# Designs tried in a protein design chat: VHH binders against q2ydc9. Part 40

Target 1, 344 residues: q2ydc9
Amino acid sequence: MASESAGPAELGFVEAAPSWRLRSEQFPSKVGGRPAWLSAAGLPGPPELACPLCGRPMAFLLQVYAPLPGRADAFHRCLFLFCCRTPPCCCGLRVFRNQLPRQNDFYSYEPPSEDPPSETGESVYLHLKSGAHLCRVCGCSGPKRCSRCHKAHYCSKEHQSLDWRLGHKQACAQTDNLDNIVPDHNFLFPEFEIVIETEDEIMPEVVERDDESEIIGTMGEAHEEELESMAKHESKEDRIFRKFKTKISLEPEQILRYGRGIAPLWISGENTPKEKDIPDCPCGAKRLFEFQVMPQLLNYLKADRLGRSVDWGVLAIFTCAESCKLGIGYTEEFVWKQDITDAA
Below, E stands for the ipSAE of ESMFold2; O stands for the ipSAE of OpenDDE; V2 stands for 0.75 times the mean of E and O plus 0.25 times the DockQ between their complexes.

## First folded at step 18 (VHH; framework vhh_7b18_3)

Design dd4 (at its last look DockQ between E and O 0.22; V2 from the best seeds 0.00; counts 0 for: placed apart)
Fold by OpenDDE, look of step 18:
Structure dd4 (fold): chain B 344 residues (1-344), chain A 124 residues (1-124)
Amino acid sequence: as target 1 above (344 residues)
Amino acid sequence: QVQLVETGGGLVQPGGSLRLSCAASGFTFSSYTMGWARQVPGKGLEWVSYIRSGGSTYYQSSVKGRFTISRDNAKSTVYLQMNSLKPEDTAVYYCARYYKRGFGTPLDHEFDYWGQGTQVTVSS
């Protein structure tokens, strides 16, 4: 199977955008805020969105809208990445894939209008069109409800308690205003649109090694040049880091690199996955690299405010090669976290 | 029904200029991004330029500084002014309606409707 020359990587950048552009019907790629869920059915539940390490609710980090060409069942396709924001853990990561055909029950066959809706009210959707309730805090599935007003929904007791302390206690008696004002719980990441650009193939400057002519210089001085050439033995790690730095320097604000089936851009030779470290999809297919999250995103997440904050060198996302549909719901994919080794 | 009709193609000498027009009907033109793509015989489609509903313009690197995309919402028409044409610009040019930009999406997935195309030939 000819390695289809993996086209140039696509780069993601963060930009401020109005909230309506980041809604589900706009099929956004976005950072932070609440998930813009694709299918209104089969959302991952609280257990699926709990940190695998500490068991606490994870925060929505980003979503990537990435349709597959020639796949009618994946006309709409989106990947949702979640991370743990709970100190001291802050290490849990999970990614889910969802896809829909063009003709579906949730969206128009026609492309969405680029005109702002008439109702510009920043209304937080607390329910899906399907009637499924969403957590007031995180925007994920909220099967728990307030025992007092029965209108507020939560993914967990933790988020219920958080909301109660931060405003719901006062609002709970005023049932008519519950839907209009959701306080900032300091749980959600800042919200941005991810803008896509193609990485310019920097033709490797063929360092025209000027074939400087073999001046047959005499035998004696050969030893010092060999020693200098041995001293310049760039370690494999140095080479990897140099490559990383060079690529980043071309577009320093990039927060995402996308290329299905291409090689990830690693920050170091350490803590890179081997093929055996990437689990196969439950359907039997291999998982392939699809995109990576760059460390630059951390600068936009203002993670420093939370003490031991979310940190990574690179997050690499691997998805089913067949983009299989496992049931009616969201399919979990695989995330590899490459940590920045403190160069001692 | 959505319809896109391209006009303005033809034969031009290198360094010459052409202006393509695309008349759109069957949808609210002002609410959608419109674009141009081109195809060289035996090659795939490549995007050339697109203009958002708000007026923001984007160009392929190969045509930057030479081509200008514009739109007239009152006439439901998108234009491509092509200046300093090169032999490499020889292609069938297609007008297209934008659907949605996503990662890993080919041109035919980014645009949902296409015109019949207009031939542009740049030759001495």
Scores: ipSAE 0.479, ipTM 0.764, lowest interface PAE 0.6, mean pLDDT 86
Fold by ESMFold2, look of step 18:
Structure dd4 (fold): chain B 344 residues (1-344), chain A 124 residues (1-124)
Amino acid sequence: as target 1 above (344 residues)
Amino acid sequence: QVQLVETGGGLVQPGGSLRLSCAASGFTFSSYTMGWARQVPGKGLEWVSYIRSGGSTYYQSSVKGRFTISRDNAKSTVYLQMNSLKPEDTAVYYCARYYKRGFGTPLDHEFDYWGQGTQVTVSS
């Protein structure tokens, strides 16, 4: 279950990036904005992207680019995480995997261009090469169409109504390019690139005894007496939280930890999954931990200004051990939300 | 706009020392691995050293023990201290920013932005 020889975790950090670096043909890892879909065909439909708790359309939270070396059918591979940000729910989550061979109908066989594309004046791309239309609000599959202009597409009545109220009522009658006048619906999260770094090894000294004490070695030998005193008065849950804090201390701004098959880094001993809580993939394979979203990401989402908003201790994503190709398009995977019990 | 500017090159005798500096701007410097590569006459471009965002350092075997990479995140600057220089260290030295597109891929020495380079010449 826990393999310490699986290699170091890879860490994600947010960075501002120009829009062209976050387009699908650049294979980005990104937070917020609209999804940069991988396969332009077989997108999840509105039912698959409805919040499993409240039924409202979910917002794109992040995607990671995670190809599988040596797997021809996963030369390109992305995971897409969606969350409900609609009060009072703000709790639902869904995650999807998509993968493509190197030779495919959507992208060049050659590596992505390192140069900015020619200026086209397009600011939002809502029509995929496959012919699929995207919702103007959320960037997810938009099969509903405005009956007046036939150019604006939506995932739901909720988003159609929102866009109507925020400007489409007037813009619908204009002959200008609708893609250049998409308003801020206050629905999408702020957009960032995710920068990948390998975690440096922390060299803790661990003294294990059958007594209840344990030593965390980030403070060195000079402070060993104080650590032992603290450990004597700590609960098991307090020790897990301090291990969490110590583990991230070299890179405290990490918003993501990636390692297919490694052990998750839990923030507490509460609300963690047992084996039975992680469903098998429909193909019959077990699901493996792949990455976790850290609470630090919440600092970048601007989600807590006025009321109930998204919140978590960690989000842990588990994916098919075989990275199988079931059904058409995107395959739903599993996300575990570790909540922190409210203080009061 | 990412910018990397090297300084500190020059002419030095065998056994001497130089310190290269690379001033970085246009990105969150503290979140990136930074490195040095060199263009040696008669050979292609080769990596020399890199330093992770968390401070761990790595060196090509031919320079290990003689060169020291370091960083100052407050000044957005990476350094290469080169001691016990040999004539075969003569090269144009480039500062570079590490780039990794995908999670879970093998470690390699990919760099996406480069400085213009600074000449280091080791001769009597």
Scores: ipSAE 0.543, ipTM 0.793, lowest interface PAE 0.7, mean pLDDT 82
ESMFold2 (binder alone), look of step 18: mean pLDDT 83; pTM 0.842

Design dd5 (at its last read DockQ between E and O 0.85; V2 from the best seeds 0.84)
Fold by ESMFold2, look of step 18:
Structure dd5 (fold): chain B 344 residues (1-344), chain A 124 residues (1-124)
Amino acid sequence: as target 1 above (344 residues)
Amino acid sequence: QVQLVETGGGLVQPGGSLRLSCAASGFTFSSYTMGWARQVPGKGLEWVSYIKSGGSTYYQSSVKGRFTISRDNAKSTVYLQMNSLKPEDTAVYYCARYYKRGFGTTLDHEFDYWGQGTQVTVSS
């Protein structure tokens, strides 16, 4: 099967979901909370999950469950996106790919269970089947251990200190099961499921560059009036933004667009990558566009309105064209941040 | 070991009804989402309906209101009641067990076991 998709984009939307549906054995696509790691072995270590700009631990932003049909070694496949949320930085990004065959050491060969687990509380699971321990604050690999109780684990001294201040000082000597008493550290993003819809392509909507005509008769009056006003005052950048708005108009609440090998939908002509800006995979293959994170997601993280005061225009994720199995664990891929900032 | 066997297909006039059955064996039927898909001549494979283990039902827009999916966990059987049949409903109908949808997946990944199918022909 080829690594490039020629079909329509698939769209992601956030929805509330009970915590059990977002556990690793459910193979979720999700925003926020702690990562639902795929392989329990070979997790990125603390250095790989430090912000590349400021060095502090990053927060899990989202993961996408994206198997490759016809690839036995990628029957399960997930992409994990992390961002720095620590002021004053708030701008570093890293993304990782992991994949497994259907027969593996961690999960049943059978479909994910539809039955809620017998335990219905909001328990936090910080110990993977491999024996790996996770940081109590962020859910990433936690090789540091509290020297007093020998039970609490952390990715960093920063998170150890945070947990100490917010509750572990009192709990350290008193509890054998610390997973049930994890306080709110004000570090994780709110948790949501990402639900998939296929973008409708039965209506012709050609939005090529240099195309001056758009038809958008299925949107509400307010949205259509905005598009018409923008069309009267066309610059090159106004035309690109109008095409962005027109392309998303049937499903304006989308937070993610997925299509391996399709063209990204940019919000402007500024800050887009050239071929030379997208590094090859260490295996030698080119990287292909796989999905983009839309600015609409920011409303679920910061309550920002779309198109105003956003942290990104889009985030575009590029992955190995071969989806290679390089090394033993999680493979770092490439993320491009399209900002909508003026230098003035 | 998993086996799915469809029955109940046949020839009907437009506006008629058929009831398809799918007998399942080799797995704990009550724990899984089951579904129907159809292979329409010249159009390929498309999903029709599915029913979760808890009983929630979902339908493709072209059959909603006309088709009803149901299950009997004691008999390990899923059904598709097809009413107000149209010539466009002519297809081979397959019973299948749901696995999981992800970004970029196809029906052959999303459903992991398939029956051999039963022919439904709607002709005047």
Scores: ipSAE 0.790, ipTM 0.885, lowest interface PAE 0.4, mean pLDDT 83
Fold by OpenDDE, fold request of step 19:
Structure dd5 (fold): chain B 344 residues (1-344), chain A 124 residues (1-124)
Amino acid sequence: as target 1 above (344 residues)
Amino acid sequence: QVQLVETGGGLVQPGGSLRLSCAASGFTFSSYTMGWARQVPGKGLEWVSYIKSGGSTYYQSSVKGRFTISRDNAKSTVYLQMNSLKPEDTAVYYCARYYKRGFGTTLDHEFDYWGQGTQVTVSS
């Protein structure tokens, strides 16, 4: 099996976009806001979207539209990344994969429209076309409903309480306008489109130093130069960090690096996963690296405003090599978090 | 049924010019991004140029300044004016309707309908 020479990584950048471009029908790659769910069926439920550490609802971080060419069952394919925003935890991460054929019950067979919809209303979709209700706060599955109006849905009691305090109490009594105004609960991340660019292979000009160093064979001074060369041995860690810096310097605003089956770009040699650290897919296939989230994204998330906030060096996402369809719905994949170690 | 028909290919000397046309039918042409791609014998498909429904144009670096993409919505036709042609431009040129780009997608996925192609040969 010829190792297909891993082409250059694709880079993701954040740009402001109108809301209609970030809807499900547009198959967006995006940051923040509410998930633009791919399949309207089989959404992950509140337990799946709860932080594995603290049990609180996670926030949608980003989604990556990444179809698999030549795979009819994955003509549409999207990865959804969630993170815990609840202090002091802020450490929970989950990623889910969903895929659809081109012909499906949810979307037109035709390409998505490039024209803005006539309805300019920033209407928050509180339900899917399938009739599934979404949480007013987070845009995830909302099996709980307001006992008063029966129109507002929530993923949890926590989000219900939050919405109640921030505006639903007033809106609940006004039956006609419930769907039109969702308050800012300060739960969602800022919303951006992720635009794709190809990383230009900047071949480092190998300055061919023509070191015609004449091997003058004097035996004696060889030992001290070997010791100095051993002393200048850039630690493996230093090399990794240098590589990281070099790649970032070329495109400093990159927030995502995509390359299925390539090696991740690590920030340090510490806390890098070994093959054994990446769990196999339940289908029996290995998981492969697909993309990573860069620390630059944190700047756009305005995470610095809250003392103990979401933080990472690199988030590496690993997905089933077979992109299998396990059951009906969204399949959980694997996230590796590499933290920035303060060099002491 | 969606159809794309390329015309205008042929033999030309280095430094010469050709104008390719692609007649589209079977869909609302004005609402879609259209593109040109080319395939050199023994090589993969490479994109050449795109024109969005709104008229914005994009070019591969190798053809930038030499090629011009345009469209006539009334005629449902997209054009590729190729100037200063080089032997390296020798390829089969395909017209295609844009679908959607994603991460890791190939041109054959990003474009859903393709013409049969037209041969362009640049040779002294």
Scores: ipSAE 0.894, ipTM 0.943, lowest interface PAE 0.4, mean pLDDT 90
ESMFold2 (binder alone), look of step 18: mean pLDDT 81; pTM 0.819
OpenDDE, look of step 18: ipSAE 0.877; ipTM 0.932
ESMFold2, fold request of step 19: ipSAE 0.782, 0.787, 0.786; ipTM 0.876, 0.877, 0.879
ESMFold2 (binder alone), fold request of step 19: mean pLDDT 82, 81, 82; pTM 0.821, 0.821, 0.825
OpenDDE, fold request of step 19: ipSAE 0.890, 0.882; ipTM 0.942, 0.936
ESMFold2, last read: ipSAE 0.767, 0.710, 0.783; ipTM 0.864, 0.832, 0.879
ESMFold2 (binder alone), last read: mean pLDDT 81, 81, 82; pTM 0.818, 0.821, 0.821
OpenDDE, last read: ipSAE 0.889, 0.891, 0.891; ipTM 0.940, 0.942, 0.942

Design dd6 (at its last look DockQ between E and O 0.84; V2 from the best seeds 0.80)
Fold by ESMFold2, look of step 18:
Structure dd6 (fold): chain B 344 residues (1-344), chain A 124 residues (1-124)
Amino acid sequence: as target 1 above (344 residues)
Amino acid sequence: QVQLVETGGGLVQPGGSLRLSCAASGFTFSSYTMGWARQVPGKGLEWVSYIRSGGSTYYQSSVKGRFTISRDNAKSTVYLQMNSLKPEDTAVYYCARWYKRGFGTTLDHEFDYWGQGTQVTVSS
């Protein structure tokens, strides 16, 4: 079987890394910053990266490097997740897949070098080898150009206006080093590497036996009546949340769970997708679960504290079972947002 | 063009030691992570250890404390010092060049070039 996908989950964890390790030629899995695009051609345009709910430009949230074993056309393969962080919305999500063979027009056939680049260092890279220009604010495709300097590019009028107000008005006249001096627009999430660990097997007889669920009895110094009430009224939703807590307990800092075709780990029984909620790929194939983003990631995002900000229980990503290539660019996939139920 | 040649295998008693060497050619050795994997009879292929270009080392739990990986960039050579050998260490040992780990990858993606292997047998 060329498409066996039922192995143990792989877990993602946040780790600091120097910026050069998060460039495209390193094929990173990463949170925040600007996207490290895979194919330099066929990037999603501004309409594809507008929030599906409010129409405002979305922020890059994370990407995962997820090659498909045995698929020469997916020797390199990345998934890119974007979210709306613009109040009052903060709810929209989009995810894109891109893949390349090992021999391609953009990257060396050799492994990613471990030598730090000496010439460019920490500079922001806003121009791809394909000739594509990136938005100075968000790092997404930037087809709009400043009419004064002809060097600054933007995905949207919103980001052009933001950059203008925060410093480009003055810097535009100089034009000498626009890419080296980009202000903090308070738009990008903090940047981190995602490191991978394989999940250890969870012993079902210890944590999931219903006739000897001693874990319930270890709720600490709880009042006896409260413990008895909780146990007496345990519902399907409570069992799902207990399974969630038990499953993550060995590695509580996981921000991502990956496994093509495995079952998602839901935080509750509410707000989960039915089969009909997951659209087929335009190629005709079903979409299957690939990875989920855990609520623990929220602790690293430093979202706006003065108003509405991004929030979720889990985000579940579903991708074409065939990992097809529709055209030459990025293929939109499906993301399900399981919101946190606040029924206090 | 890329060549990895392992030497140093052989028969050794339990508790003994061996040092494997891997001569590398056809690429800029100092720029890449190198590693060792082994094919254990009846258990399949598993990674053993790898060493980054800057010298950071990583080990499977079953060999940690007993095996030491090292490299000599001037000689384009990676080594595996194996101490306190056990019968379960019996395997064909392969030198390999690291490519990259991603989500869902297998060893044949994570290491892109493999040597022909050297037999290590630990028995009485």
Scores: ipSAE 0.749, ipTM 0.856, lowest interface PAE 0.5, mean pLDDT 84
Fold by OpenDDE, look of step 18:
Structure dd6 (fold): chain B 344 residues (1-344), chain A 124 residues (1-124)
Amino acid sequence: as target 1 above (344 residues)
Amino acid sequence: QVQLVETGGGLVQPGGSLRLSCAASGFTFSSYTMGWARQVPGKGLEWVSYIRSGGSTYYQSSVKGRFTISRDNAKSTVYLQMNSLKPEDTAVYYCARWYKRGFGTTLDHEFDYWGQGTQVTVSS
């Protein structure tokens, strides 16, 4: 099987965009806000979107639109990444995959229109086209409803209580205006579009040829050169970090690196997954690296405002090699979190 | 039915100029991004330039400063002005309607309709 020369990585950058460009019908790659769900059917429920560590609702972090060329069933394909934003946990991560053929029940066969909709109002969609209700706070499945107005939906009692305290109590009696004004619950991350650029192959891999030039140097001066050479022995960790730094320095604002089946760019040699650490897909196929989230994204998330903030060195996402469809809904994939080791 | 028809190709000397035109029909032209790609015999398709509905233009690095993409929405036509042509620019040039770019997508996926192509030959 010819190792298809892994093409250059694609890089993601954040840009401000109008809200309509980040809606589902535009098939966005985006950071923050509410998920732009692909399929209106089979959304992950509150249990699936709960933090595996603390059980609290996770926040939508980003989605990547990543179709598979030549796969009719994956003409549209999106990956949705969620993270726990609840202190002190802030460690839970989950990623879900969804895909659709070009011809489907939810979207036009034709390309998305680049014309802004006439209704430019930041209308928060509180329901899907399927009629499924979304949580007012997080934009995820909302099976719970307000017992008073029966119009407001929530994923959890927690989000219901949050919304009640921050504005729904006042609005609940005014049934006609409920759909138009969703308060800022300080739960959602800031919203950005992810713009795609190709990494320029410019940097020759300085293959440090260990020119083991056998400097047959004479016996005597060998001790000082050995000490200097021992002093210059860049640790494996230093080499990895240097590589990371060099790649980042070329495009310092990159927040995402994409390359299906390529090697991830690690920040250190510590806390890197081995093959055995990546669980196989339930379909029996291996999971392969698809993309990683860079630490630079943290700068845009303004995470510092929330105490023990969401933190990572690198988030690496691994997906089914076959991009299988496990049922009608969203398929959970695998995310590896590389933490930044406090260099003592 | 969507149709794209390229014109304006031909033989030109190095340093010369050509203007390609693509007449579009069968869809709301003004609402979509249009682009040009080229294919050298024995090589894959490479993107050359595209212009968004809002007028923003993008160019491949190899053609920056030499090629200019423009559009006339009233005529449902996209143009590629090619100046300072080089032998390396010899290819079949295709007009295409843009669908959507995603991560890991190919040009064949990103563009959903293509013209028949027009030959551009740069030779002394």
Scores: ipSAE 0.827, ipTM 0.910, lowest interface PAE 0.4, mean pLDDT 89
ESMFold2 (binder alone), look of step 18: mean pLDDT 81; pTM 0.815

